# VHH binders against Protein DOG1-like 4 (DOGL4), part 39

Target 1, 232 residues: Protein DOG1-like 4 (DOGL4), of Arabidopsis thaliana (Mouse-ear cress) (q84jc2)
Amino acid sequence: MSKMRNLVEEKFLEFYESWVIQLELYLHQLLIAHNNNTMSETELRHLISKLTTHHKAYYTAKWAAIREDVLAFFGSVWLNPLENACSWLTGWKPSMVFRMVDRLRKSRVVLVEAQVKKLEELRVKTKFDEQKIEREMERYQVAMADRKMVELARLGCHVGGESVMVVEAAVRGLSMGLEKMVKAADCVRLKTLKGILDILTPPQCVEFLAAAATFQVQLRRWGNRRHYVTHS

## First folded at step 1 (VHH)

Design f39 (framework vhh_ozoralizumab_d1)
Fold by ESMFold2-Fast, scan of step 1:
Structure f39 (fold): chain B 232 residues (1-232), chain A 123 residues (1-123)
Amino acid sequence: as target 1 above (232 residues)
Amino acid sequence: EVQLVESGGGLVQPGGSLRLSCAASGFTFSEYDMYWVRQAPGKGLEWVSEITSGGSYTKYPDSVKGRFTISRDNAKNTLYLQMNSLRPEDTAVYYCAKPSRYWELFTSGMDYRGQGTLVTVSS
């Protein structure tokens, strides 16, 4: 129907709402673990594993969805306007998490010199991978103005039978290019998250994951409140 | 079917050089970060080097930094490791490694190793 979301958008909206509810439940467990300091290392590792599995589930669902409709992830209907405004290539900007790591150094949890060195090396690598993807996106945007896209736009004004095949092929090519870039960006996100968790101790991992989940949940709440005030 | 075939190992004297090669097939080589790992006799696996899919970023542990150089030729689906100023402690079987699917990066980070090539540094 005219204003109906497509099937990919409807299914991912349902998935995402459930995923966020579960993230809030995990955040509650992370905050209890962080504040009470009563959990064993085994219990902390189990909680960290739950969060890691939860993030894996997100990217599994996302990559299945982008194979069908990558454009659903640009200006997503399951995100509020503030969440969309803060997105970098359909998700969080990888280098942003090092700001959250910096908060660990300002807390009562002390990073040892070896950890600080490894985190700085990871930060540099992450920033480099981020810039590499930005150059690929710039190249993609330039390709949008090349002869094939100019011809596609021209054919859109004078649609005939032989034009339809060329238009469809060009659109498929564009979608495949975007899918590869989104997956590349998600790969940097996953490598960055994995790298941080490998460097940190279990209590530090809990504090980091709590900070990240808090930011994600609060950004959603702030955006939802802003949208309500704006529309009311 | 993913295949990685290492070559270039051998016996060298301390201070010598070797260039290792890894021929990759069964996947789109240019889309994957690649790694070199080694295993010394009686020891565990040690990460030696990594290179991004486009070849623009490389990383090394302090034990080999300044001595080893990782590179790739995406047109030939080949990964290289140039090893200079070799030391007896560099004696190991060297493996080319490809990461698994992206979601598995949380668990392994490195998967699909070749059969390895032996490097012996001895007089």
Scores: ipSAE 0.000, ipTM 0.131, lowest interface PAE 14.6, mean pLDDT 80

Design f4 (framework vhh_ozoralizumab_d1)
Fold by ESMFold2-Fast, scan of step 1:
Structure f4 (fold): chain B 232 residues (1-232), chain A 123 residues (1-123)
Amino acid sequence: as target 1 above (232 residues)
Amino acid sequence: EVQLVESGGGLVQPGGSLRLSCAASGFTFDSYYMYWVRQAPGKGLEWVSEINTGGDYTKYPDSVKGRFTISRDNAKNTLYLQMNSLRPEDTAVYYCAKSPLEYWLSRTGFDVRGQGTLVTVSS
C-alpha cells in the first residue's frame, strides 16, 4: 500500500528543497571566504549573519509545521533514509556539532586556550541538556504506552459523537506533548549554535559553518545516491 | 577503485594553446572539488587551478591567471584545462587531482592517481 503525503508534508517538502539549495549557495560563499582570507571582518560578520538567519528561517517554518502535524517530522518525507537514520528527535544531535569544532583545531587559525575552555564547558552543558531531553522523551513514550494507550483503547470502545470528542482530545494531547519535546530539542540546537558562534572569531565561525554545511550537504547527497550503482 | 586518466599534452611553441582532459572513474565525480597540478623537471607538485563541484567557482595562481581555464562536464565525468599563451616555464607533467573529501576544498593532500600528461613549451 502506497502512502499518500498530507498537505503539511507537501508544503514543507517544497520549503526544504528551496532551503537546501540556498544552503549550498551559502556553503560556496563560506568556502570562498575561508580559502581567500580577503574579506573584511564586517563582510565575514555579514556572511555569518546570513547563515544564522537562514537557520532561524528553518526553525520558524518547522515550528509552524509541527503545530499542524508534528508526526510529519518523525520519518520525514523531505529527508532521505540516511538523513532520517542520522536524526535525533527530528533534527541534528546538538553535541555532534562539536565534531565540526574539532576541525578548527587543525585550521591555520588555531583556537586559543580561553576558547578551548569555553567550548569544552559548552560541550558538557549541551550533552547534559541532550540527556535531560532523552530522559523526558523516554518518560513520555512509557507514559504513552501505558496510560494513554489504555485510555484510548477504553474510549475507542464507546460509539457516538461524545466518545469521538474525548478520543480526539486525547490524541491532541499526545501531539502537543511531542510538539513540546521537539521544540525543546530545537531550543538546545539553537542555543548550542549561538554559543559556538559567540565563542569563535569571525574567520573561525566561517570555518565552523562551512564544515557543518558540508556535512549536511554530503549526508543528503550520499543518501540520495544509495540506490544508484556505478561500476567502473 | 579511483582512476584519473589525463590526456592532451604535447609539444607546442611559445604563445600556443593546448586543451587537457581528465577522464575520472571509480568515485562520484560531481561531489568533489577538482584540481590541475603540475610538476616541472626537478621541482615539486604545484597547484595550477581549482574548480568546485558545480563548475561555477574557479581559482588560479597569479602565474597562470588569465591564460588557463579549468572546466568540468559532470555528465561525462571529465575535467578540462584550456591553456592559452603558453610559456616555456609552463613545461611540466600535468596531473588532475581530486579533493580527499566530498564537497570540501583542499590544496594540501591532492589525490594524484594518473600518469599525467606531458606539456613541453619550446621552440
Scores: ipSAE 0.000, ipTM 0.112, lowest interface PAE 17.2, mean pLDDT 81

Design f40 (framework vhh_ozoralizumab_d1)
Fold by ESMFold2-Fast, scan of step 1:
Structure f40 (fold): chain B 232 residues (1-232), chain A 123 residues (1-123)
Amino acid sequence: as target 1 above (232 residues)
Amino acid sequence: EVQLVESGGGLVQPGGSLRLSCAASGFTFSEYDMYWVRQAPGKGLEWVSEITSGGSYTKYPDSVKGRFTISRDNAKNTLYLQMNSLRPEDTAVYYCARTGSLWYKFLSSHDYRGQGTLVTVSS
């Protein structure tokens, strides 16, 4: 069991490092596109499609990995401590992306009144869905303390084949519950991202995606710099 | 280039058993989660089972849990569905599928699927 968990972590670490390298390459393309007002709508849509496909690849790999070992995503070894500190249910907090959207209101890319109304409606719905998940997570954590954790602690007092099988069954049940919560959170993330991209024009989508990718890349660099300096 | 070919369907009496196979090619089979979906005559697609890339986790809806078993042989690039205690309501075309779509509504959508194999449960 522990060896399979280590293999999941090693495989996802390798995947994530490659995924981030490709994200930085896409960020470079987004920044060029953002500063080039002569790119056609078709060219911009193609670039936006590359990034949405890239994010879909991340969640495809993540969902496969969490089915094998969801606990690997709580305190992930492929993330530095700063990235882990900024995590909400194993990823970005959906409502936080509206701070990046608010930057578009102050930038050269002007949002029309109809877009502002739709983005506010989406923000309210996203926050509602986020709070619903937070309530479910709280109920899960409380249930863990009062039922599953007490059960696991009691079963862990026995050593041997029979007790090992019972403990493994209980741990599997715990993991399935966490997997459901993580997937629910990821669904809110994907719906929020799609919703924003559906409301924005292609040039606005490029600016939004560039801001989001810049933040993700810089957060990783800031955290890595701190870690590297500490270990030098 | 991704190809999935199902086989093993047929006519079986209620209470009988069938084993479906799916031969995969054109991708690294051992790296992908796989699942089975079915479509009964005049109805929509229904999720039947799923298995992780390494085979350590499997999932079933209540309608087939305890009767159906999904498994895989990564060395042979083959996915299986063992169906026991078959009922008339299990009559459907069964599809092998590989999901990579994050917009998948898992009861009605999939990334790649084969041509299907017909299972008819009747006396």
Scores: ipSAE 0.000, ipTM 0.121, lowest interface PAE 14.7, mean pLDDT 80

Design f41 (framework vhh_ozoralizumab_d1)
Fold by ESMFold2-Fast, scan of step 1:
Structure f41 (fold): chain B 232 residues (1-232), chain A 123 residues (1-123)
Amino acid sequence: as target 1 above (232 residues)
Amino acid sequence: EVQLVESGGGLVQPGGSLRLSCAASGFTFSEYDMYWVRQAPGKGLEWVSEITSGGSYTKYPDSVKGRFTISRDNAKNTLYLQMNSLRPEDTAVYYCAKQSPLRYWFSGTFDYRGQGTLVTVSS
């Protein structure tokens, strides 16, 4: 069954479909670059820049959308059920990208010792930041449960416009808290991605971005082959 | 209301030291990465240091690395910048800045910054 969508959901669905199509085109370019050793460092840096700009466009659109309706990003209608099942706080789990990094250790262009050390430091920091956000989300959920109980108790004492105002305030508070948590998680994602790209050489960046984009595209294709109605 | 109030700037001779403070209010300070940025006369904003929300990780540009130390006290909602071995090129207005999600790809993009504190390094 279809569900009723708001304008934020419809607008972001249209944006996301186009964004994924462009990601698939960039993935094709990354795979060509990875297999073609004749590309210059300048050409590789230009391709990497196109990918970073593409990811910036995603977060620009996402944060504009969550200011209007953050709840649209929990069980998103523009994602299939498999993509939603693999989401951590409305996106990819930051520490999971180190699985793509581990693939680089099998590459002909191997990581030097200094890079391995920096990547391990970044991995540890990323897991720490990730766990901190998980603890903050748990505290938020507990606090919101306590807050809702207080709001419900107060609502029982008031009728009419006052009751409507109290409910509206509680919903606004919940949305503001979730927006802050989503932005905090996105900041860890951006720091992790930027950190990896700063440590890697341009050929290694291309290989890493190709691995990440391949995973994202295949996950979407695999989930879409289920032929089921999307449940959010 | 989000408010950041910087203090500790002043006139100092080359090789001297200053400690800057930033008092934060109106938001949950412990949840945000914090930054020090500066603007020299006739120049754009320059990133000087950053610290994660928990204080476990810091980062500096080569221009100040080894001379400046960023720290925070989440219990007091206060950010610090210890500045040692100051040079004439460190002369600038120093701003405390709250995290912007796009900071890593967009220069000068901050959610909020204070009014600043002037640091003058001259003989």
Scores: ipSAE 0.000, ipTM 0.141, lowest interface PAE 15.1, mean pLDDT 80

Design f42 (framework vhh_ozoralizumab_d1)
Fold by ESMFold2-Fast, scan of step 1:
Structure f42 (fold): chain B 232 residues (1-232), chain A 123 residues (1-123)
Amino acid sequence: as target 1 above (232 residues)
Amino acid sequence: EVQLVESGGGLVQPGGSLRLSCAASGFTFSEYDMYWVRQAPGKGLEWVSEITSGGSYTKYPDSVKGRFTISRDNAKNTLYLQMNSLRPEDTAVYYCATGHSRWLYLYTPFDSRGQGTLVTVSS
């Protein structure tokens, strides 16, 4: 119901605002570490660990929230229109992070040929996994249309509280299927991030994570400024 | 060549106030986001505040929110940090830092941080 959906949206909005503030705090630490190169390998590994834990916390909170209302993640109120326009299945498109990886080719910390080979293999696999998820979503959308049409036909024959129960059951069924697809997409995201970090050295991980976080933060700032201008 | 020179630090008692300044040169100051970062004795670097190039948006961590205020004067190429209700845990070397905010698709590292200014909060 609208009241319950609003509550889930409000709760996740509060979580997300706090999560983004903490991401920007970590971004500043990453940029200082990268720019000044003053940290030991142990210190860099600790910083990388904080970022990976932070991203895992996001998916833990997201999966709890989508269990309550997965539709809140399609056209999310905590994202601006630019962030929503750049979304692929409620988040970033996994293959896009290889643009950040390409940036490492121009870094102070040179990629060795063995790393380049492994990153290209991972890029190909990530693209394959993306296409598999896209095909699964297409099949889900076809199934949703069939369920929706059947439910509309049934609803036309009912006259009261019985119709309300049937609608609620159908909506929950659709939501469960969509939740499964969103989790599958999120698993590809997490596997792609882990794969990249496993290939890179700690200084390269810092540069990669800084590039990714910079893009995410900058996209949010650009979208927020444009939205404000439109609505003010 | 980016140059950042911090000043205004000193010894202050708990509950006191200090105003830090950062004089910037070697780049078009009005086009860059600016940051304050600190390093307490024996600890790592901690982000303290940021301000957009035009001054329209500021951000703080919970540890200083409501007590610290970042501002800038683009005509004077100067960044400020007003620190109120200072606590012993605010004791640190404070650094001014800059980064590019112009390009969405490119990595934007901090260009440099200055020499820093020491703030000691003690009785």
Scores: ipSAE 0.000, ipTM 0.111, lowest interface PAE 19.8, mean pLDDT 78

Design f43 (framework vhh_ozoralizumab_d1)
Fold by ESMFold2-Fast, scan of step 1:
Structure f43 (fold): chain B 232 residues (1-232), chain A 123 residues (1-123)
Amino acid sequence: as target 1 above (232 residues)
Amino acid sequence: EVQLVESGGGLVQPGGSLRLSCAASGFTFSEYDMYWVRQAPGKGLEWVSEITSGGSYTKYPDSVKGRFTISRDNAKNTLYLQMNSLRPEDTAVYYCARSSPKYFWLTQGYDYRGQGTLVTVSS
């Protein structure tokens, strides 16, 4: 049996494939900048701006798409199984980017004490925002098992215009709840990335963005090239 | 309360120049990143330029880079857009907008915008 795809899934799949190709091109530029000590601060800021604009394009497209069909983002057809397994509320888990930041601390890039303090404050805030969203998701899942939802599900098994209309309205409400949670999670992602970039110098921003893009690109490649025992 | 008032739009021939101004009031202008965004007839909003709160960093899409220059005067609470080598494709209503802390990375990530000023590039 093949999985049926809707128009939103087809359009976003096409968008995402192009978006990832462009991300790989930007990653190449970030790696050149990281290894080139002759780039001016203005040139580095321009490159950082290209990456931030690219991420803006992703969230602009995503928010337009989830307005039409938020469920397309739960088990996305444009992501491989490994990418889907690593997703938290339709994207990367915000606190995980601090692993990239910790890499900066352990490399030749020098973080001053004031930056370390601000990054730790941001990490704590990001964790609290994540936990708030996780509690909201738990409440959403509990509400799905409420007597009223169970009654509506039973009612949906009966033939009749009133039953069909009531069930359809309930399903619309569930989708709207998921859309709000996805947007809340995306807001935490954007605030976390902006906060990190505001704390870091332009060379540190380039190294951080290169690490993040490398991880995203490699995760996609690992998932696409997975092997089974029959291929050995 | 918060007010943004654009001026400087008008009719200009292809290859010409215009300078837009935006007078800000009702908030601490020097603490906010600012945008210029535009909307061509029958199209959606398009980000044109961004400047940081201190004015030290600016951003442009490739469509206007090298032709448009954003600047600000925090002492006068005024934002500017210098537009050179104008093309018919630049015809749009231009809006001054204040960056939103919630949606700062989105192309339309602002919380307040002005009424707009019309720029028509035609012979």
Scores: ipSAE 0.000, ipTM 0.127, lowest interface PAE 13.9, mean pLDDT 81

Design f44 (from f4, 13 letters changed; framework vhh_ozoralizumab_d1)
Fold by ESMFold2-Fast, scan of step 1:
Structure f44 (fold): chain B 232 residues (1-232), chain A 123 residues (1-123)
Amino acid sequence: as target 1 above (232 residues)
Amino acid sequence: EVQLVESGGGLVQPGGSLRLSCAASGFTFDSYYMYWVRQAPGKGLEWVSEINTGGDYTKYPDSVKGRFTISRDNAKNTLYLQMNSLRPEDTAVYYCARDLWGTYSRFLSFDYRGQGTLVTVSS
């Protein structure tokens, strides 16, 4: 690495690598379940529960980490450049999962009209929630360029101990604002994921989760190949 | 009924070129990532190339990178593979495949591979 890592970055990198390895193991189980017409509803529900628990574990660890250092999640060192380029507010864009849901319409397990209607309602609600967060992020970014922030930046360039406390307080306020926005985005992600799983049957849930896990694992593999080749 | 019809294969000498085509019908072609995969005699399926819905992102394995070019014409529902500097190791049946689950990954089951088109690289 050419960049120094702080303690939060080191700990979350260790966590994330283990979390992805476990995700790959669950993906293997999902693919077996998807190709097995004899697996019981109870067995499918158990597998779905393992995946939902695994995703909840991610957000539990993430929220603990962002409380300490939210900026670590903007350009994360545990993500390769491709994964970072695909990020929307430190994670996947909630509405993107409806593209995976659209593939279920063309699968062997056909969605009924009632499910299609509920999924469309959820898609519209998710898009609305995304737009609210995007407006908040825009306001945050505009506030960074306001006259007071420009003055604080000037002060930080030239003066000793007195200006240090003022700059430190401002930076802390900015970090708290980002933490709030990241948590809001993560809540939309969890709400969208739960909403989809509540609408789908267990075989459809398995197919959806397999598609989502495949995307996440493969993005990481493709990006890591580029990183290893360039050593940068 | 989903149809993928591959064409353009044949016998070619080492160092030669071939252009494969895949005519797609029965589905919304411009909504799918498309792939070329091949199977040499006695071997498993190998990725040859991947292309996104808009045709502005492509991916190749090192074995064909710089020699093969994948492209698509969404107006004509047609996928292409331009193969240059062909080697005996490229001898295989080539299949046009679509992404079953909407993301490009070797973990996905390829749906509606056609009958394929045979490419033989030999003198």
Scores: ipSAE 0.000, ipTM 0.097, lowest interface PAE 18.7, mean pLDDT 80

Design f45 (from f4 with S99G P100W L101S E102P W104L L105T S106R R107Y T108F G109E F110P V112Y; framework vhh_ozoralizumab_d1)
Fold by ESMFold2-Fast, scan of step 1:
Structure f45 (fold): chain B 232 residues (1-232), chain A 123 residues (1-123)
Amino acid sequence: as target 1 above (232 residues)
Amino acid sequence: EVQLVESGGGLVQPGGSLRLSCAASGFTFDSYYMYWVRQAPGKGLEWVSEINTGGDYTKYPDSVKGRFTISRDNAKNTLYLQMNSLRPEDTAVYYCAKGWSPYLTRYFEPDYRGQGTLVTVSS
């Protein structure tokens, strides 16, 4: 009935479960730091560094895994259906984080006008980069249906040494193309995260990271319990 | 294997200038953000400058902004740091650093740095 997990899927599932548990522990520390308001800038920067190092570990593991099997990241077995439904090119949509910044600005975080201007400039640039990636993704998907790929699909119906080699080469090419697209999307994510953290003060960075981690953790909990559906 | 080899350090008087070079090999140089980081005697690592893949975006901390200029020559796989109006507090070992991602944040450490080149600013 179900597809068997390959080695890449099994290893990344184990990694991701541990990574999320650690994210929840860091979220707890971020919430304590936010509520305390007595931590030094050095202490806050150390905590922010732990979070950014944690995200760096995720992308390091992800890029190693997609090198082996990029398709594992489309409909990922380590994500629940709600998390998969909310994914944009195997991860969070970069512009989504500005909605979190906007909510913080209205409720808790006081941003100076210079920061608001820089965040708006970053938002516009991030949206432009997203649209560029989406156009590239569309071109990639259209290319999948081009005459050459259609001919390779026909050839694949006739299993033999000659056809198998040609089909395997084509599949490798497609996987490399998807790997480049996923890395391009991840680069937009990292650029957006970098931009926001560079604009915000350390207390504001803690607020932002806490909001982002809270959303990620809650989305996982909602999906795991299926409270968004009537049968939960 | 990735190799970064820095050169151009030396002894200069306060107010003087130096140009550092970094020869890169073993990776697709024009696909990575590059950085200069430094370590003063008895101090930790300090980020000094950042340059994007095309060389059209650069970033500096306030301590060196207006005095230092990072640049790159992708055809030569070489990174440069032009240092002007040098101060005694600029005394440090300067390292060329490669980011593992083109969009590494200042809160992430680079995945590799070279052997370093010593810059001493003293009378």
Scores: ipSAE 0.000, ipTM 0.216, lowest interface PAE 12.0, mean pLDDT 81

Design f46 (from f4 with K98T P100L L101R E102W Y103G W104Y L105E S106T R107F T108Y G109S V112Y; framework vhh_ozoralizumab_d1)
Fold by ESMFold2-Fast, scan of step 1:
Parts: C-alpha cells; structure tokens; sequence
Structure f46 (fold): chain B 232 residues (1-232), chain A 123 residues (1-123)
C-alpha cells in the first residue's frame, strides 16, 4: 500500500518548500552583494539580518513540529534521500560549518589573526558540544534495544487497557527524549552560526552565508535530479 | 512564572573579588543554558559568560577570560559568577539570563532576565 503523509508532515512540507524558495532568493542577493564592492556596511548588515531571521524562522517552525511529531524529522518526507543521508540528528553537523569557514582564508577578504584565534576556539567548543550530544545519542540507541523496550514492543499488541496505557506512556517518554536531543543539537547549530557571524566582518559574513546557502541549495538540486552539476 | 533573582553585588577595590549568585524558579533549570550579561553606565548590554545544561562547557569574551568563572548547581537551581582581579571597567549591573530551549528566539535575545545586581569597582 502507498505511504500516506500525516498532518505534521504535510504542513512542514509546505513550509519547507516555501522556505527553500526564499533561501534561493536570498542566495541570489548574497551573490550580488559578494560580487558588488559598492554596497555599504549598513546594506550588508541588513542582508545578513534577513538570512539570520530566515534561519530562526526554520527552527521556530521545526520546534513547533517536533512537539507534535519528532519522528517526522527522522527520514523526513520533505528532504530527498541524499539530504537525509547527509543529516546528523535531523540537520547539518555543526563542525562541518568550519570547512566553509576554512575556505574564507583563501578569499579576497583575508581573516586577521584575532579572528582566526576566535574561530579556532569556537570550533573546539562546537566539537565538544557535538561529542556530548553524540554520547547521549549512543546511550539512547542502546536503551532502545534493551530488554525493557523489547517487552514494551511486545505489549504493543493489544493485551488490555492497563498495559496499553503503560506502553503509551513509555512511547511518549521516548519521543520526549528524542525531542530534547534534537533541540540540543539545534541549539549547538544556532550558537555556532551566531558565533561565526559575530566574529566575521559583514563582507566575510556575506561570503560565508553565500557558501552555506549554495551548498544547501545545490545538495537539494543534485539529489532531486541525481545530476552532479546543476549550474549553467 | 519564570523568576531569576541575582545577589552578591557590592563595592570592591580594584584587584578584589566578588561572587554573584542567581536563584532560578518557575522552569526546569537543568534543561537550559544560562548566561551572565552586564550593562555598564552609559553603555549597552554586554554578554559576560555562558554555561551549558551540565556545567561542563563554558564560554567567555576576551575582556573577562581568565578572571571570571561561571558555574551552576542544578540541585539548588542556582547560577554563580566568580569574579577575580576586578577592574574599574567591570563596574556594571549584572544580570542572570536564559532563553527557553523550546522558545522561538535563541539567537538575539534572552527570553528571561533577572532584576540585576550592581557591582562597583572603585578605589
């Protein structure tokens, strides 16, 4: 039988499609700004603010959705298989962002030593937070396979009202645990993004955001078409 | 309701030390990152320190790094800031702050901030 989408999946699919279209429009503006050396600092800061607000809107919508159904975010229907394969706890792996930052060192806008030191400190702290979440995830995965969970799965076959209530409470607890881990990972993502933008100058922020948006848009286009290159 | 109550501020001489405390209530304290922020006379709000839920990760700006230490006691719902080698430029009202992990804003603003405690560093 065909797989049907639930209301949370339908609602977030509509949101995400619109969100990505707007991201592509912002990417176009970022690329124009990057190639135009006449934009003022005020204009660049305004554009950076639009991108920051756009990313905050994503996490606002995501956190509302995972309160209703966190499992919708594991193997999401609004992401193609390639995007899903590249996900770490329902999103980008925070430390991967520093690979994009490293490319800024080869840019026209050179990072000064003070920025390099702050970025290295942020990278180390981001990796530390990331590893703590990975240990929690491993513990959760082990707990899912223990004897108690196997017995609860068996009780999921209808054996009476009291047993059904116990199973439902346990499943709710597991979902709350996943929600907490996803939100913890998202908080590391947001803090990493904020930290990078706080360290970089406005022209460097534009280049960084353009690189990040380009990667996200191209990964989606490549996965959807299964083509290596999507640009003319 | 969410409440944050700071204490421990006062007048100290340059080179002195103070320990600030923040008593938290009305939320699951051990589930949230906590912050200290300050506002000096005639200046804007400045972030001072950050601590994660478990107390194992801390972050400081260069202006206080090596001099200030943030810590938390989740059993007592209390946040601390140990301030050493105080300088006249550390004179400010110090606020305990947090953002709801489930809230809509985690990037620009603190959802909740306390009443503040005044620290004056003067000879």
Amino acid sequence: as target 1 above (232 residues)
Amino acid sequence: EVQLVESGGGLVQPGGSLRLSCAASGFTFDSYYMYWVRQAPGKGLEWVSEINTGGDYTKYPDSVKGRFTISRDNAKNTLYLQMNSLRPEDTAVYYCATSLRWGYETFYSFDYRGQGTLVTVSS
Scores: ipSAE 0.000, ipTM 0.111, lowest interface PAE 16.7, mean pLDDT 79

Design f47 (from f4 with K98R S99P P100W L101Y E102S Y103L W104G L105K S106T R107L T108Y G109E; framework vhh_ozoralizumab_d1)
Fold by ESMFold2-Fast, scan of step 1:
Order: C-alpha cells, then sequence, then structure tokens
Structure f47 (fold): chain B 232 residues (1-232), chain A 123 residues (1-123)
C-alpha cells in the first residue's frame, strides 16, 4: 500500500526514535544497579524516578498526537511489524506485565507474603479493567461496521455534498471513539505500572523495570533483525 | 547499523600471547558494557570477559582470570583483549559483544554481530 507519512506520523517517529534510545540507556543503568548491589536507596529511587518520568513523557506525547490523528497509532510507522503485531490497543496489554512479575520470583527475587497478596489483588483489578475495555472495543467494532454500511450506502447516492458531510461526521465520530478507548487503555497501563512500583521495594522496582525495558528493547531488536529462515 | 569487527587472531604456541581488537560503530559505544565471548569447535558461546562503560570495572571467569585482560578506548570506539599464557583449550573463535537483552533466566545475554576472529593455540 502506497501511503505518505503525515506530519503527526513524522513528528512522532522522530520523538519515538529518541525516546527508545534513551530507554535503552536507562535499561543499561538499571542492569548496572541490579548487578552492583552497592547503590543507596536514594540513588535507586532517583533511577526509578527517571524511568517513571520517561514513561510519563511518552504518554504526554502520545495523547497530544492521538488528539490530532489517533489512526497513526494503529499500525504505527515508527514500530516494526513484530512490535505492531504484539500491540493491544496501541500498546502493551496491561495484564502481560504480571508475567514479568512472575519471572522476578523465579529470578531469585524474594517477595514477602504481603507483597504477593497485594500483587495478586492488583492483577485481578487490572484484568477486570482490561476486560471492561475489551467489551467496549467489541461494542465499538459492531457500531463501526454498522456505520461503514450506512456510509457506503450514502456514498451510493447522487447527492454529493450532503453525502460528504455525513461521511466526514461519521469519520470524526469513529476517531473520537478510538481516542477515548486508547486513553482508557493507557490509563490502565499507567495505574498498573504505578501499582506495581508502589508494592515493590526499590531494588525490586529496579529488577522489574529492567525486565520490562528488556522485553520492549528485545522485541524491537527481534523485529529489526528479522532473518530468512528456511525449512526443508 | 550496529557493527562489531573483531581482529588480531592467529596461530600461537602454548604459553604465547595475542591481543584482540574490536572496532565498534553504529551505536554509542561509551554507554554500553562490553564483553568478549568465545566459541570452541562444537561448543556453545562462553563468556570470557566483561568491562563497564568507564573501563574501571572488569570481571572474568576462573578459566581465564589472571591470564586475560579486557580494556577499552572510548575515544576510538575500540575494545581490546590481551591474552597471555595461552593454552590449547583457549582455541576458539572470539567475538566482542554488547548486552543482548533477553527474557531468559538472565536479564541480558550477548549480542554478537561480527564474524569473530579465530585463535588457534597449538604447535
Amino acid sequence: as target 1 above (232 residues)
Amino acid sequence: EVQLVESGGGLVQPGGSLRLSCAASGFTFDSYYMYWVRQAPGKGLEWVSEINTGGDYTKYPDSVKGRFTISRDNAKNTLYLQMNSLRPEDTAVYYCARPWYSLGKTLYEFDVRGQGTLVTVSS
């Protein structure tokens, strides 16, 4: 498909490339902190704060961009095909982060019973919020199909200007609906991330953030390094 | 594009020395820990040295500790491995590597990009 990048796509691609480079540098700092075990609690909290600020900067830029063109975030030009294939409503699926929490337990991270209980409560709440968004997405897809049918029927009319106005109004409605759902999903992501960090100690936060950033960076590398594999 | 180009390998007698070099390009070299890893014939990758961003922290496995020295020149984007008191069991293809971030049992593995440099220790 021939598609020229619009201004929103060009600006966000430039932003995202810089954002990922900085994420990889922060990941490196997280791995040093995790391996070193000599950093003070103050130093660890400062590093954790840098990561949370970095993620907040991403959502600030994203929400500004989706206000202009939410569709740019579905099949994004700044993501490789593998990253796009793994997206749930333009980002990571909130409940998937708990698989990383489970890995931390297997990586010799010792969580006390109170933390395990709080993490399980958060997992249940996150899954509930996620399912609510999935139901809204299903409802939106049904409504979108009905709108497209009405739109196509109207495009078959000989009325010209009136048909165009109705189509433009429908497209605006679709975009606003998607923007609302993307923001709702992002709010669940941010609440889940904050919830986990609030439960974990600073060393555990560093290990968790390192695991999360590792997954994000590795997914990008796998997609970018895609090789031809043939089987006999 | 990230490139790592190893050089300095060759045939050397037991007890001899070699100095390996790795020319790095396409990334911010001074912001990464760097590694030397090797692969002996028919074996998997084995880590042989680690160096931090500033070059003031290094780590080695017992198999090479005291014989190998890793160093870096951030101004030249070059990584080095000084190998002394070489043994036949050091025979391998040597690669320089940066961290490969993986969701394995370790938080990262080795990102090997180059073709490596062959070191053969024999008479």
Scores: ipSAE 0.000, ipTM 0.217, lowest interface PAE 12.1, mean pLDDT 81

